# Designs tried in a protein design chat: VHH binders against q9y6x5. Part 68

Target 1, 379 residues: q9y6x5
Amino acid sequence: LPPKLLLVSFDGFRADYLKNYEFPHLQNFIKEGVLVEHVKNVFITKTFPNHYSIVTGLYEESHGIVANSMYDAVTKKHFSDSNDKDPFWWNEAVPIWVTNQLQENRSSAAAMWPGTDVPIHDTISSYFMNYNSSVSFEERLNNITMWLNNSNPPVTFATLYWEEPDASGHKYGPEDKENMSRVLKKIDDLIGDLVQRLKMLGLWENLNVIITSDHGMTQCSQDRLINLDSCIDHSYYTLIDLSPVAAILPKINRTEVYNKLKNCSPHMNVYLKEDIPNRFYYQHNDRIQPIILVADEGWTIVLNESSQKLGDHGYDNSLPSMHPFLAAHGPAFHKGYKHSTINIVDIYPMMCHILGLKPHPNNGTFGHTKCLLVDQWCI

## First folded at step 3 (VHH)

Design g41 (framework vhh_surovatamig_d1)
Fold by OpenDDE, second read of step 4:
Structure g41 (fold): chain B 379 residues (1-379), chain A 125 residues (1-125)
Amino acid sequence: as target 1 above (379 residues)
Amino acid sequence: EVQLVESGGGLVQPGGSLRLSCAASGFTFSDYAMSWVRQAPGKGLEWVATIKQSGSEKDYVDSVKGRFTISRDNAKKSLYLQMNSLRAEDTAVYYCAAKYYRDTGWYEPTSFDYRGQGTLVTVSS
């Protein structure tokens, strides 16, 4: 039988939550599997870009999902959470669920993972749910496990997405121990439900399961605001994305816009597109706007408006507060092994290896995950 | 065409009550989290309340907790704000706003997908 892999994402699960809160179900999952304590994600550290990096192994400039909000100046198209169904945005890369179906004539399944309800390269997941935030975890889990268990051709790759603890992180801030404890307990209970269901269906021993996240969360405050209106008139530019990385489309001369913004705040770096630091791998794509603003950790960019957000993400991907974790269990993985860090793009070649797929060109390094796998030599 | 049309604003004395309504059209109302935001004279936009798609989850800014109640009717594509025990500081233009929730900044007024033209609420003796 072909290997099977379930990829699960809990949005906005900061890595150090594992150290600061109790997760009896997740810890049991880890005890019987592997843990990567920190995953360095891609810049910008937002949901759509990082989820697509996980399943493509590419930096954002390469796979073309460069933000949750995007604008293409040539086609005049917009991308957002409510407008993500145009294949135009996704077709600059090939995600693993498409590869899985095209290379091995297998089936893929998806429960609301970004991009899975869109035909990419004229291929859509054999089984999928349209995104609906009102659908319970249980229903998503039930569909995924049903497809894993009863499909022909067999589902060999599946994705499962859940919106917490991200939403709560935004609302309460990651430093609110009382509220976040409650939220994270719910997440752990969901993991318990996942494991229990897999055991009940007889999938647990043969299914490889990865539990990970796309980014962390940092604490914000009303005392740490950057008001762009104090620096530049809104008539001089179009805002494509706001905080903590603003994407600026000038309506006047770019240099003039840059000069008005470059000294706006000591807590914000202003880059012309060609001057974006190389370490971000965030330059070589037409969807990146001519000017980007990057706020320091915990600072919020605003437009003369109050913000009630107490947590946010999207900051420098070198910040520990932006990093998620990765845990895994199954026949492909060791038991009781912990690893310090990997890059988020390293997950793709690992998943391809597990599934016996030939990976597309990617930015991941398979060597970084060898110690997690039973069939590999650990250097 | 997407439209959000607020109504129900007016002049009221301190301690009084008002009920705001928002009529939505041009989009799938039930797929969006709905919010009220307000702008007081000389101040920026402030988030007031949010209700999720199903209507079961509600959030409020602290200053209105216990006084305001947000509700929605998906069948009528309508959003409501019951405002009781009104105070002078509640004086503002109130806007209906919609967000397709995923990775949201729905507590940030500029993050909404759609927003109405607003209705004025004046609390004065």
Scores: ipSAE 0.034, ipTM 0.566, lowest interface PAE 2.7, mean pLDDT 93
Fold by ESMFold2-Fast, scan of step 3:
Structure g41 (fold): chain B 379 residues (1-379), chain A 125 residues (1-125)
Amino acid sequence: as target 1 above (379 residues)
Amino acid sequence: EVQLVESGGGLVQPGGSLRLSCAASGFTFSDYAMSWVRQAPGKGLEWVATIKQSGSEKDYVDSVKGRFTISRDNAKKSLYLQMNSLRAEDTAVYYCAAKYYRDTGWYEPTSFDYRGQGTLVTVSS
């Protein structure tokens, strides 16, 4: 019987929440499994890019989901909520559910992970739910567990996505101890429900479960705004994405736009595409615009002096506030092992190993995750 | 063609009530989370309230919590905002807005997929 894996994401779960709040259910999960304290995500530290990096093992410049809002200079297409089901945007990589279905003719199941309701290379997840934020965690879990037990060919890879604590992180900011405590307690209770459901259905002993996230969260303020419309007139450029990484498509000479922007704010770095720091791995894709603006941590780029966000992400991936964690439990994983740091792109080759799949070429390093696995040498 | 048409605005005294309505057409209304956003004279856009696709989950800016109630009727493709205990600071143009909540960051008022033409609410004696 093939090995099985359930990949769970709680959007915007900052790694240091684990040290500042109580998680009795998650701590019980970790005690009998493994914990990676920090996962260094890819730049930009946004939901769609990092969720796709987890399942492809690729930097954003390689998998093509370079932001939550995109423009492709070659085809002149714009990525929007209504256009995110166009396979064009997702076809620059092969996510693990596609590989799972094609290599061994196994099934995949998905509860709302980004990309799973889109046919990618003419292959859609065998079982999936169309994205709808109103669908409860319990309904998502019920569908996933039903598909794990009642599928032919068998579901060997399943994903489950939940929007919190990201939504509350944006609304309250990560420093709001009272509101964040309440939100994180609810998430811990959902983790308890997950474990209990898997035990009741006889899945727990033979299922590998990974709980992770795509990014963290940092505190923002009305005192930390960068007014882009005070720097440059809107007639000189098309704005593709705004904050905290602004993607600028010039309507006039690129050098002229750059010169108007480069000294506009001490709290923002302005890069020509070819000058974007190599460490970001954010340069070699037609969807990366000719000029990129990167706000300093906690600063928000605005056009109208208004932002109600008290928390945000998308900032430099070297910032600990942008890092999520990874916890895992199951027959593939050691029990009671703690690891410091991995790269988010390392998750994909590890998952391929667990499932017995040949990974597509990727930017991850299997060696970085070896110490988590029972069948590997860690000396 | 997507259309959001607001109605129900007007002049009201402090402490009074108004009910705003928004009629939607040209898209699958039940697939979208719906919001009310407002713009006070000389200020930027401010998010006021959101209701998710099913109608059971609602959220409000703190200044209106307990005074305003957002609701929707998916069969009638309509969004409502019941405004009670109105204050002078509630004076604004109110816009009906739609967002397909996939990116989870909808508190930025300019990020909505569709927005109506607005209806003016003036709270004055």
Scores: ipSAE 0.358, ipTM 0.720, lowest interface PAE 4.3, mean pLDDT 91

Design g42 (framework vhh_surovatamig_d1)
Fold by ESMFold2-Fast, scan of step 3:
Structure g42 (fold): chain B 379 residues (1-379), chain A 125 residues (1-125)
Amino acid sequence: as target 1 above (379 residues)
Amino acid sequence: EVQLVESGGGLVQPGGSLRLSCAASGFTFSDYAMSWVRQAPGKGLEWVATIKQSGSEYDYVDSVKGRFTISRDNAKKSLYLQMNSLRAEDTAVYYCAAKYYRDTGWYEPTSFDYRGQGTLVTVSS
């Protein structure tokens, strides 16, 4: 029996939402599976970087997707618009679907996980959907389940990405109980639909399913703005990324730009690239800019304007508000087991183990996830 | 060259209506979520409305719900904003904006990949 795995991401699903809101369908999933209460993501705590870390087991400086907006100083290329489909940006790592297809002569399927519509090392997911945010969760699920149940070579690794609750988290903020309750109930209903569809198709008992997310969300306010234009004139630098981690490419002497920024606000830290804290693992890549600004939790960096975001992410990865959770169910997983914390880079070697794949060199530690698995001895 | 060109602004009395249009060129319009953002005199940018790629999913800032309607025509590469029951506080320069990547933070006006030059809407007697 070839092992099968479906990896599902709900973007921006903060771990403590599980404690503050009701999730009957997710709780039923967890009751007969495992829950990791906090996943410590990579810095910066953004969508593209963390989704690629999940499937490569690498820190951002190693896999090369260092932000949602990037500039590569060596090649002079920009990433933000339709440039996200250039393999150049993705080729610094080998994601699990590529390994799955090349090592075992198996197929992969993808519903919109970042990178799956790009040929990486000349290998694209066997079945995939081009990114389109208008495509419903139901259509993504229909395609994934069709491919899991009807493919040759067999689909053994599948991914499913959904943009909520991130969009609503930005709009309402995570502390808006009325609006977030409505949004999170809809997410829980989608989880119920997922489980029901897998059961109806006879996939549920033999499929390993992981439900996780890339980051959390923290409350922002009009009272917590850092106006970058009050610090430095825009003629002195090119802005590569803005908030809450600003990526600054100096047009003049780097030290002069740094000196203009370093004492501008008590609510952001200003780093020369070589002074970025080692604990971030955010230094050794040409796509990391010469000066990085890191806003304090809940503070927004702006250019002489107000921000309508009531929630944001990207902040320090040590913050619990930035942490997602991981839940899993299937033949590889214990039933009714709860674990406190893993690192997001640990997910990749665990998934390789489940699929019988040899992992590429990575920053994860298989030992951190052993207690989740039935075929591992855990005291 | 990427261009977003807004039109349809003007002077209108309170309670009146205007229809804004945005013509897009230089990129694959149907791959982008489209938004309207505005800037009132002496204030910062404010997100007003978003419509996703297919035109079937849309969202509005609370102050305009029930009064404004966002729509798009992918064949004509055009975005529209029908503005009804206009109020003095709707006076602003209105910008057409486009966003490609998956982070759905369109509630932050500076997060857009492309933005037009704007069209002025003045609501006054």
Scores: ipSAE 0.131, ipTM 0.610, lowest interface PAE 5.5, mean pLDDT 90

Design g43 (framework vhh_surovatamig_d1)
Fold by ESMFold2-Fast, scan of step 3:
Parts: sequence; C-alpha cells; structure tokens
Structure g43 (fold): chain B 379 residues (1-379), chain A 125 residues (1-125)
Amino acid sequence: as target 1 above (379 residues)
Amino acid sequence: EVQLVESGGGLVQPGGSLRLSCAASGFTFSDYAMSWVRQAPGKGLEWVATIKWSGSETDYVDSVKGRFTISRDNAKKSLYLQMNSLRAEDTAVYYCAAKYYRDTGWYEPTSFDYRGQGTLVTVSS
C-alpha cells in the first residue's frame, strides 16, 4: 500500500504557546513522534500566503499568493480574501495535492485548507469541502477519515484546516493568559479527538500525521497605532492591503507618494518595491505593489480610526512571535526527536519524499528535515 | 448585489431600550459572521458585538457586556442588537457588518467584507 499523509493546520498557533501552556494530548503525540520547536515562515506572515507556501515549498513572490488581499498590475484583477475562487490567483504554483494526483494514480482529500476548493491547473482535490467556517472540527475530521479509509484510487494525501487559535489570538492577544489558556486547552482536546478517531478506525499505526500552523501572533494595543490619513490624503493612492503590511498603488507619481510616506512614522518602514529587503523574498511578482509599508511588531496601521484588535500577525518573519511549530508522528518519523528550526518552505520537499513524489522546483531544502525521517542519514 | 439595511434607530432616554435590525441580501448569510460597529460623533469606528455563523458564539466590547445582546435569524437573513440600559455614551451611528472567515480580523472595523449605511441612535433626555 502506498504511504499516507494527513497534514493538519491550527491557524495562528504561535510556537512559544507550547512552553507557556499545558498540552497533554499534543505532548503524548510528540513523545512518540518529532517536534520542530520553531518554523520560520515566509513574509508576509499571513494565512493565505503561508498555507500556500507549506504545500508548494515556494516563497510568496514565486507562488503568487502574496497577501490575503491582492491586486495584479498586469491583468488589473482584484483578489478578495473572502470568496474569490478564480484559479488565476493560484496557478503560479503546483500544490502537493495536484502533484499527488498527476504524478501517481492516487487521490487527495481536503477539509478547508486554503486553495483546495479551487481548480488549480485544471485539477481539484479528489475529495474536498467548499470553505465554510461554520463546519465543525468534528465534521471536517469525519469526512477526512472516511475518505482516507474508503477511496479508490486510495487517498494518500489529506489536509485539515482549523481557524483557531488565530481568531481568539486577534481578540484577546497572546498575553491574555486566562482567555488563551481556555482556547488552547480546547485545541489540545481537538488533537486528542483526532488521535482517538484515527486509533478507533485502525488508521493510526500506518498514517503519517503532521500538525503545524502558518504563523504566530503578537500583542497589539490602541497605544500603538499608525494613522495613514495623517501621512497622505486618500486621493493620492489606492489601498490594496492595510495592516500590518500596507500595499499602496499610487494614483499620482510613485516618487511623490513615497516622499509623503517615508518619514511619516518612526514605527513603520516604507519601501519602494525594488528596495524591499532581499531577505524577505518579497519583490519579484506583479501582485506586489509599487510601495509597501511594514509596521514594527505590535503596531497597527489605521485610517483615522481606533482598533480594538489585541493581537495580529503579518509582521517581519524574523520575529519569533510570528513563528509556528511542527509536530509529526507516523512510520516515516523518528520517535521522541526534537529539532530546533526549519523553514516553512522545507515542509513541501519533506512531504514529497514521504509520499514518493518528485517535487516541483521549490525554495525548500530537503537536508533541513532529514533528521526527522527514519529512512534518512542525519549527518 | 449585496445589501445590508439597518433599521430601528432613534431617540431614547438614558436607561431606556432599543432594538436594531439588519436585513441582509445578495450573499449566503449563514456563511458569514455578523457584527455591529458604531461611530460616535467626531470619533472613529468602534466594534460593538459579533455573532458567529450558527448563532452559538457571541462576543462584545467590554462597555456593553450585560447590556447589549446580539442575535441572528438565518432563515430570515436578519441580524439584531437588543440594547438595554442605554447611556449617553452609546450615542452613535450603528452599522451592520459581515465578514467571511478566511481572514480572522473580524473585530477590526475596516476589515469587514460588507457594511450597511447605518442607523442613528441618540441617547438623550
């Protein structure tokens, strides 16, 4: 039988939550598997970009999902982060479920992972759920386990996405120990439910399971606001994305807009597209706007208004607060092994190896994940 | 074509009650979190309350907890805000707002996918 892999994401699960809260179910999972303590995600540290980087192994400039809200200067198309299913936005890369279906006579299954309800290169996951946030974790899990158990050709790659703890992280902020403790305990209980369901169905011993996330969360405050309207009048530009990374499309001369913005706040960096730091790998794509504003950690860019958001993400990917973790269990993985850091783009070539797929050209380095795998030499 | 139409605003005495309604059309109402946001005269937008898609989870800004109740009727595609024990500081234009959960910035007033035209609530003697 071919190897099987279930990839699970809990949105906004900051890596250091593992050190500050108790996770008995996750800890039992890790005890007989592997833990990567920090995953260095891609810039910008947002949901859609990083979820697509996990399944393509590419930086955002290469896979084309450069933000949750986008504008393509060549085609003049606008991307909405709520209900836009135009394949155009996703076709700059080949996600692993497409590779799985096209290279091998195998099926893929998906419960809500970003992009899985869109035909990409005319290929959609063999089994999928249209995105709907009202669908419970239990219903998503029931569908995934049914498809893993009862499919022909066999489902060898499955994904499961859950919106927490991101929503609560935004509302309460990561420093609210009382509220975050309650939320994270619920997440740990869901992990317990996942493991129990897989054991009950006889799937646990032969299934590789990865539990990860797309980004972390940092504390925000009404005392840390950058009012963009105090810098520049709205008539001079079109706003493509606002906070904490603002994407500015000038309606007048680009240099004039840049000059109005460049010294407006000590808590915001202003970049012309060609001056964006190379370390971000956020420059070579038509969907990256001519001027990008990057707020300092914990600062929120606003349009002459207050913000009650106590947590946010999207900040510099070098910040530990933006980093998720990765835990994994299954026949491909060592037991009780702890690793310090990998890059989020490294997950894709590792998953291709586990599934026996030839990866598309990507920005990941397979060598970074070798120590996690039983069939590899960790030297 | 998306429409959010608020109603029920008006003048009310301090300590009084008022019920706001919002009628939604042009989108799948049950797929969206619904919120009330308000703007007091000369102030920025403030998030007030949110109700998730199924109606099972609600959330409120601290200043209205215990006084305001958000509810929804998915069959009627309607959102409500029951406002009790009203104070002068509750005076504002109240907007109905909708957010699809692909972005969890649903507490941020500017992050909503759709917003109505607003209804004025004045709390004054």
Scores: ipSAE 0.006, ipTM 0.370, lowest interface PAE 9.7, mean pLDDT 89

Design g44 (framework vhh_surovatamig_d1)
Fold by ESMFold2-Fast, scan of step 3:
Structure g44 (fold): chain B 379 residues (1-379), chain A 125 residues (1-125)
Amino acid sequence: as target 1 above (379 residues)
Amino acid sequence: EVQLVESGGGLVQPGGSLRLSCAASGFTFSDYAMSWVRQAPGKGLEWVATIKQSGSETYYVDSVKGRFTISRDNAKKSLYLQMNSLRAEDTAVYYCAAKYYRDTGWYEPTSFDYRGQGTLVTVSS
């Protein structure tokens, strides 16, 4: 019987929430499994980029999903205009469900994970749900567990995506303890439901389960706005993405646009593409625009308007507020082990190891996750 | 072909009400978060309100909270904006806009996948 893995993402689950709120169901999960307290994600710290990094082990410049809104300078395609279901955007990498299906006698299943409703390199997840935010966690879980038990070839890799606590993080901000407590308790209850369902179906003891997230959340404010219209006229550039990382496509000389922007605000950094810090690994892709603006943590870039957003992400990936966590349970994992930090790109080669798959070349380091695994030496 | 067609605009006195409608076609309406955005004469585009795919969550710019109500009917592929207690500063062309949604950072969206041709709302005595 091949090993099986269920990868679960709760969008926008900031690692520090684990210290500030009670999670009885998640804590019971961790007690008999492992916890990585911080996962250092990739820049920019957005949903589509980081979810694709988890399943490819690649930086955004390498896998091609460089933002939630993109423009490709070579083909002149717009991501927002073409829908995320255009395979063009996803074809610069091979995600783990495709790798899993290319091995003999294996199937994949997906409930809403970004990219799983798209044929990538002519391969779509064997079982999948078209993205629809109105579908309940229970329905997603019911489909995933049905496919894990009733598939031929057997489903060995399954994914489950949930939009919270990201939605509420944006609406209330992560510092709203009253509202965030309510939201996070509901998530913990969903984790309890997940574990109970797997136990009732006889899946729990033989299934590897990873619970993780793509990014964190930071507090925003009406007092921390950067008005781009005060810097530069709209006739000089095309805006590809706005906040907190603005992607600028110049309509005039790039240096002229750069000179108009570079002194506009003390709360954003303005980079020519070749000057983007190497530590971001955000430079070598045609979808990265000639000028990138990076707002300081908690600052929002706007176009002569107010922002009602109380929480946001997309900021510098060195910020602890942008970091998610990773918890895991199953036959591949130690019991009761805590680890401080891994890189989000390290998850892919670890998952390939668990599933017995040969990974595609990637930016992850398998050695970083060895202490989590029962079949590996920690040193 | 994707189309968003707004209607219901017109001239109204301060304190009056209008209901805007938007008819969508050429895409799976229920997969998209829907927004109303407006552009006052000689000004930039301002986001007004957003509603999630199922209609479960709504978001408003502060100046319209308690006065405007966004709603949708997925079976009819229609978006609505009920505007009450209208003020002179609400005078604008109102656009229906759609955003494909996975990242809830669209709480106050600054970009849209599709936008209609607009409907003019004039609030004057």
Scores: ipSAE 0.012, ipTM 0.375, lowest interface PAE 8.7, mean pLDDT 89

Design g45 (framework vhh_surovatamig_d1)
Fold by ESMFold2-Fast, scan of step 3:
Structure g45 (fold): chain B 379 residues (1-379), chain A 125 residues (1-125)
Amino acid sequence: as target 1 above (379 residues)
Amino acid sequence: EVQLVESGGGLVQPGGSLRLSCAASGFTFSDYAMSWVRQAPGKGLEWVANIKQSGSETDYVDSVKGRFTISRDNAKKSLYLQMNSLRAEDTAVYYCAAKYYRDTGWYEPTSFDYRGQGTLVTVSS
């Protein structure tokens, strides 16, 4: 029987939440599995880019989903959440469900993971749900478990995405202990439901389960705003993405726009595309704009308007507040092992190994995840 | 093509009630989360309330909780805001707004796919 893997994402689950709140169900999961305390995500630390990095093992400049809002200078196409289903945006990489279906003639299943309702390289997940945020966690779980149990050819790779705690992190901020405690308790209960459902269906003992996230969350404030309108007039540029990483497409000479922006705020770094720090791996793609602005942690870029969000992400990927965690359980994983950190791009080659797939060229390093796996020598 | 048309605004005394309506056309209304946002005279745009695609989940800014109720009718392609116990600080132009998104950053009031022309609510004695 081929190995099976369920990949679960709770959007915006900051790693440090595990230290500040009680997670009895998640701790029971970890006790007989593995925990990676910090996952260093890719820049920019946003939902679409990092979810696609998890399943491709590539930096954003390589897989092409470089932001949640994008403009492609070659084709003149615009990407937003309202037009995310054009395969053009997703075709610069091959996600693991496509490889799973094509290399081994196995099935994949998906409940709402970004990209799974899009045909990528003419291949869509064998079973999927069209994105709808109103669909309950229970309905997503019911569909995934049905597909894992009743498919021919067998479903060997399944994904499950949930929007919390990201939505509440934005609304309340990660420092609101009263509201975040309530939200995180609800998520822990959903993890309990997941484990119970898999046990009741006889799936638990033979299924590899990874629980992870795409990014963390940091506290924002009305006292930490950067008003872009005080720096430059709207007539000089087109705004492709705003905060905390602004993507600027100049309407005039690039150097003139850069000079108007470069000293506008001590809490924002301004980069010409070729000067973006190499450590970001955020330069070599037509969807990365000629000028990017990177706000300091907890600072929000605005257009002469206040921001009501008390939490945000998208900041420098070296910041611990931007890091998620990874927990895993199943026959491929050691029991009771804790690891300090991996890179988010390392998840892809690890998952390929578990499923017996040949990974496409990627930026991950299998050696970084070897100590998590029972069939590998850690040294 | 895409239109959001608000109605129901007007002059009301403090403590009074108004019901705002928004008629949507030119897009698949049931695929979009809907919001009410407002702009008071001389102030920035402020998010007030949102409702998910099915109507199953609603959320409100703290200053209106218990006073305002957001609802929708997908068959009629309409969004509503029932406003009770109105205060002088509720005086604003109210906009119907639509958002199709994966990222859950609902509280940035300038980040909507579509926004209507607005309806004026004046709360004054």
Scores: ipSAE 0.194, ipTM 0.643, lowest interface PAE 5.3, mean pLDDT 91

Design g46 (framework vhh_surovatamig_d1)
Fold by ESMFold2-Fast, scan of step 3:
Structure g46 (fold): chain B 379 residues (1-379), chain A 125 residues (1-125)
Amino acid sequence: as target 1 above (379 residues)
Amino acid sequence: EVQLVESGGGLVQPGGSLRLSCAASGFTFSDYAMSWVRQAPGKGLEWVAYIKQSGSETDYVDSVKGRFTISRDNAKKSLYLQMNSLRAEDTAVYYCAAKYYRDTGWYEPTSFDYRGQGTLVTVSS
């Protein structure tokens, strides 16, 4: 029988939440499985880019989902949260569910993971739910477990996406102990429900389960705003993405726009595309705009005077506040093993190994995750 | 194709009330979190009120808490703002705004997927 894997994402689950709040259900999961304390995500530290990096093992410049809002100057197409279903945006990479269906003639199932409701290279997840934030975690879990138990050919790769704690992180900020404690307790209860459902259905002992996230969250403030309109008149550029990484498409000379922006605020870095730091791996894609602004941690780029969110992400991927964690349980994983750090692109080749799939060329390093796996010799 | 059409604005005396409406078309209204944002003369955009897709959760800027109430009717594809105890400082163009929730931005006044053309509210004697 082929191995099975369920990949679960809780959006915006900052790694150090595990040390500052109580998670009895998640701690029981980790006790009999593995924990990676920090996952170094890709830049920019946003939802769509990092979710696609998890399932492709590629940096954003390579897989083409370089932001939550994108513009392609050649085709004049725009990508956003509300317009994400054009395969054009997703076709620069091959996600693991496509490989799973094409290499092994197995089925894939998806409850709302970004990209799973889009035909990519003419292949859509065998079973999927169209994205709808109003659908409960329980309904998503019911569909996934039904498909895992009642599919032919068998579902061997399944994904489950949940929007919290990201939404509450934005609303309250990660340092609001009262509100975040309530939200994180609810998430822990959902993890308990997940484990109990899998046990009840006889899936738990033979299913590999990964619980991870795409990014963390940092505290923002009304005292930490960068008003872009004080730097440059909006008639000189088109804004493709705003905060905390602004994507600027000049309507006039690029050098003139750059000169107006470069010294405007001590709390943002202004880069011409070719000067973006190599460590970001955020340069070699036409969807990356000619000028990129990168706000310092906790600073928000705004247009005119506005109210701001109390938490945000998208910042420099070297910041621990931007890092999620990874926990896993199942026959492929050691029990009670703790690991310090992996790169988010390392998850893809690990998952391919577990499923017996040949990975597409990727930026991950299998050696970084081998200490998590029972069938590998760890140094 | 996507349209948000605001109505209900007008001239009102301090202490008065107005009810704003927003009619949505061209998208699946029930999938979107909705907000009211406003722009006072010579000022920037200010987020005023938020309502979750289901209507189960609402939030407000501090200056309008207890005076304004946001509500929605998903069957009618309509968003409402009941404004009570109006002040001169509430004078602004009020915009209906929609955000498709997956990640973020619903708190940021300039980070909406769709915004209407606005309706003017003038609070003056």
Scores: ipSAE 0.000, ipTM 0.308, lowest interface PAE 12.4, mean pLDDT 89

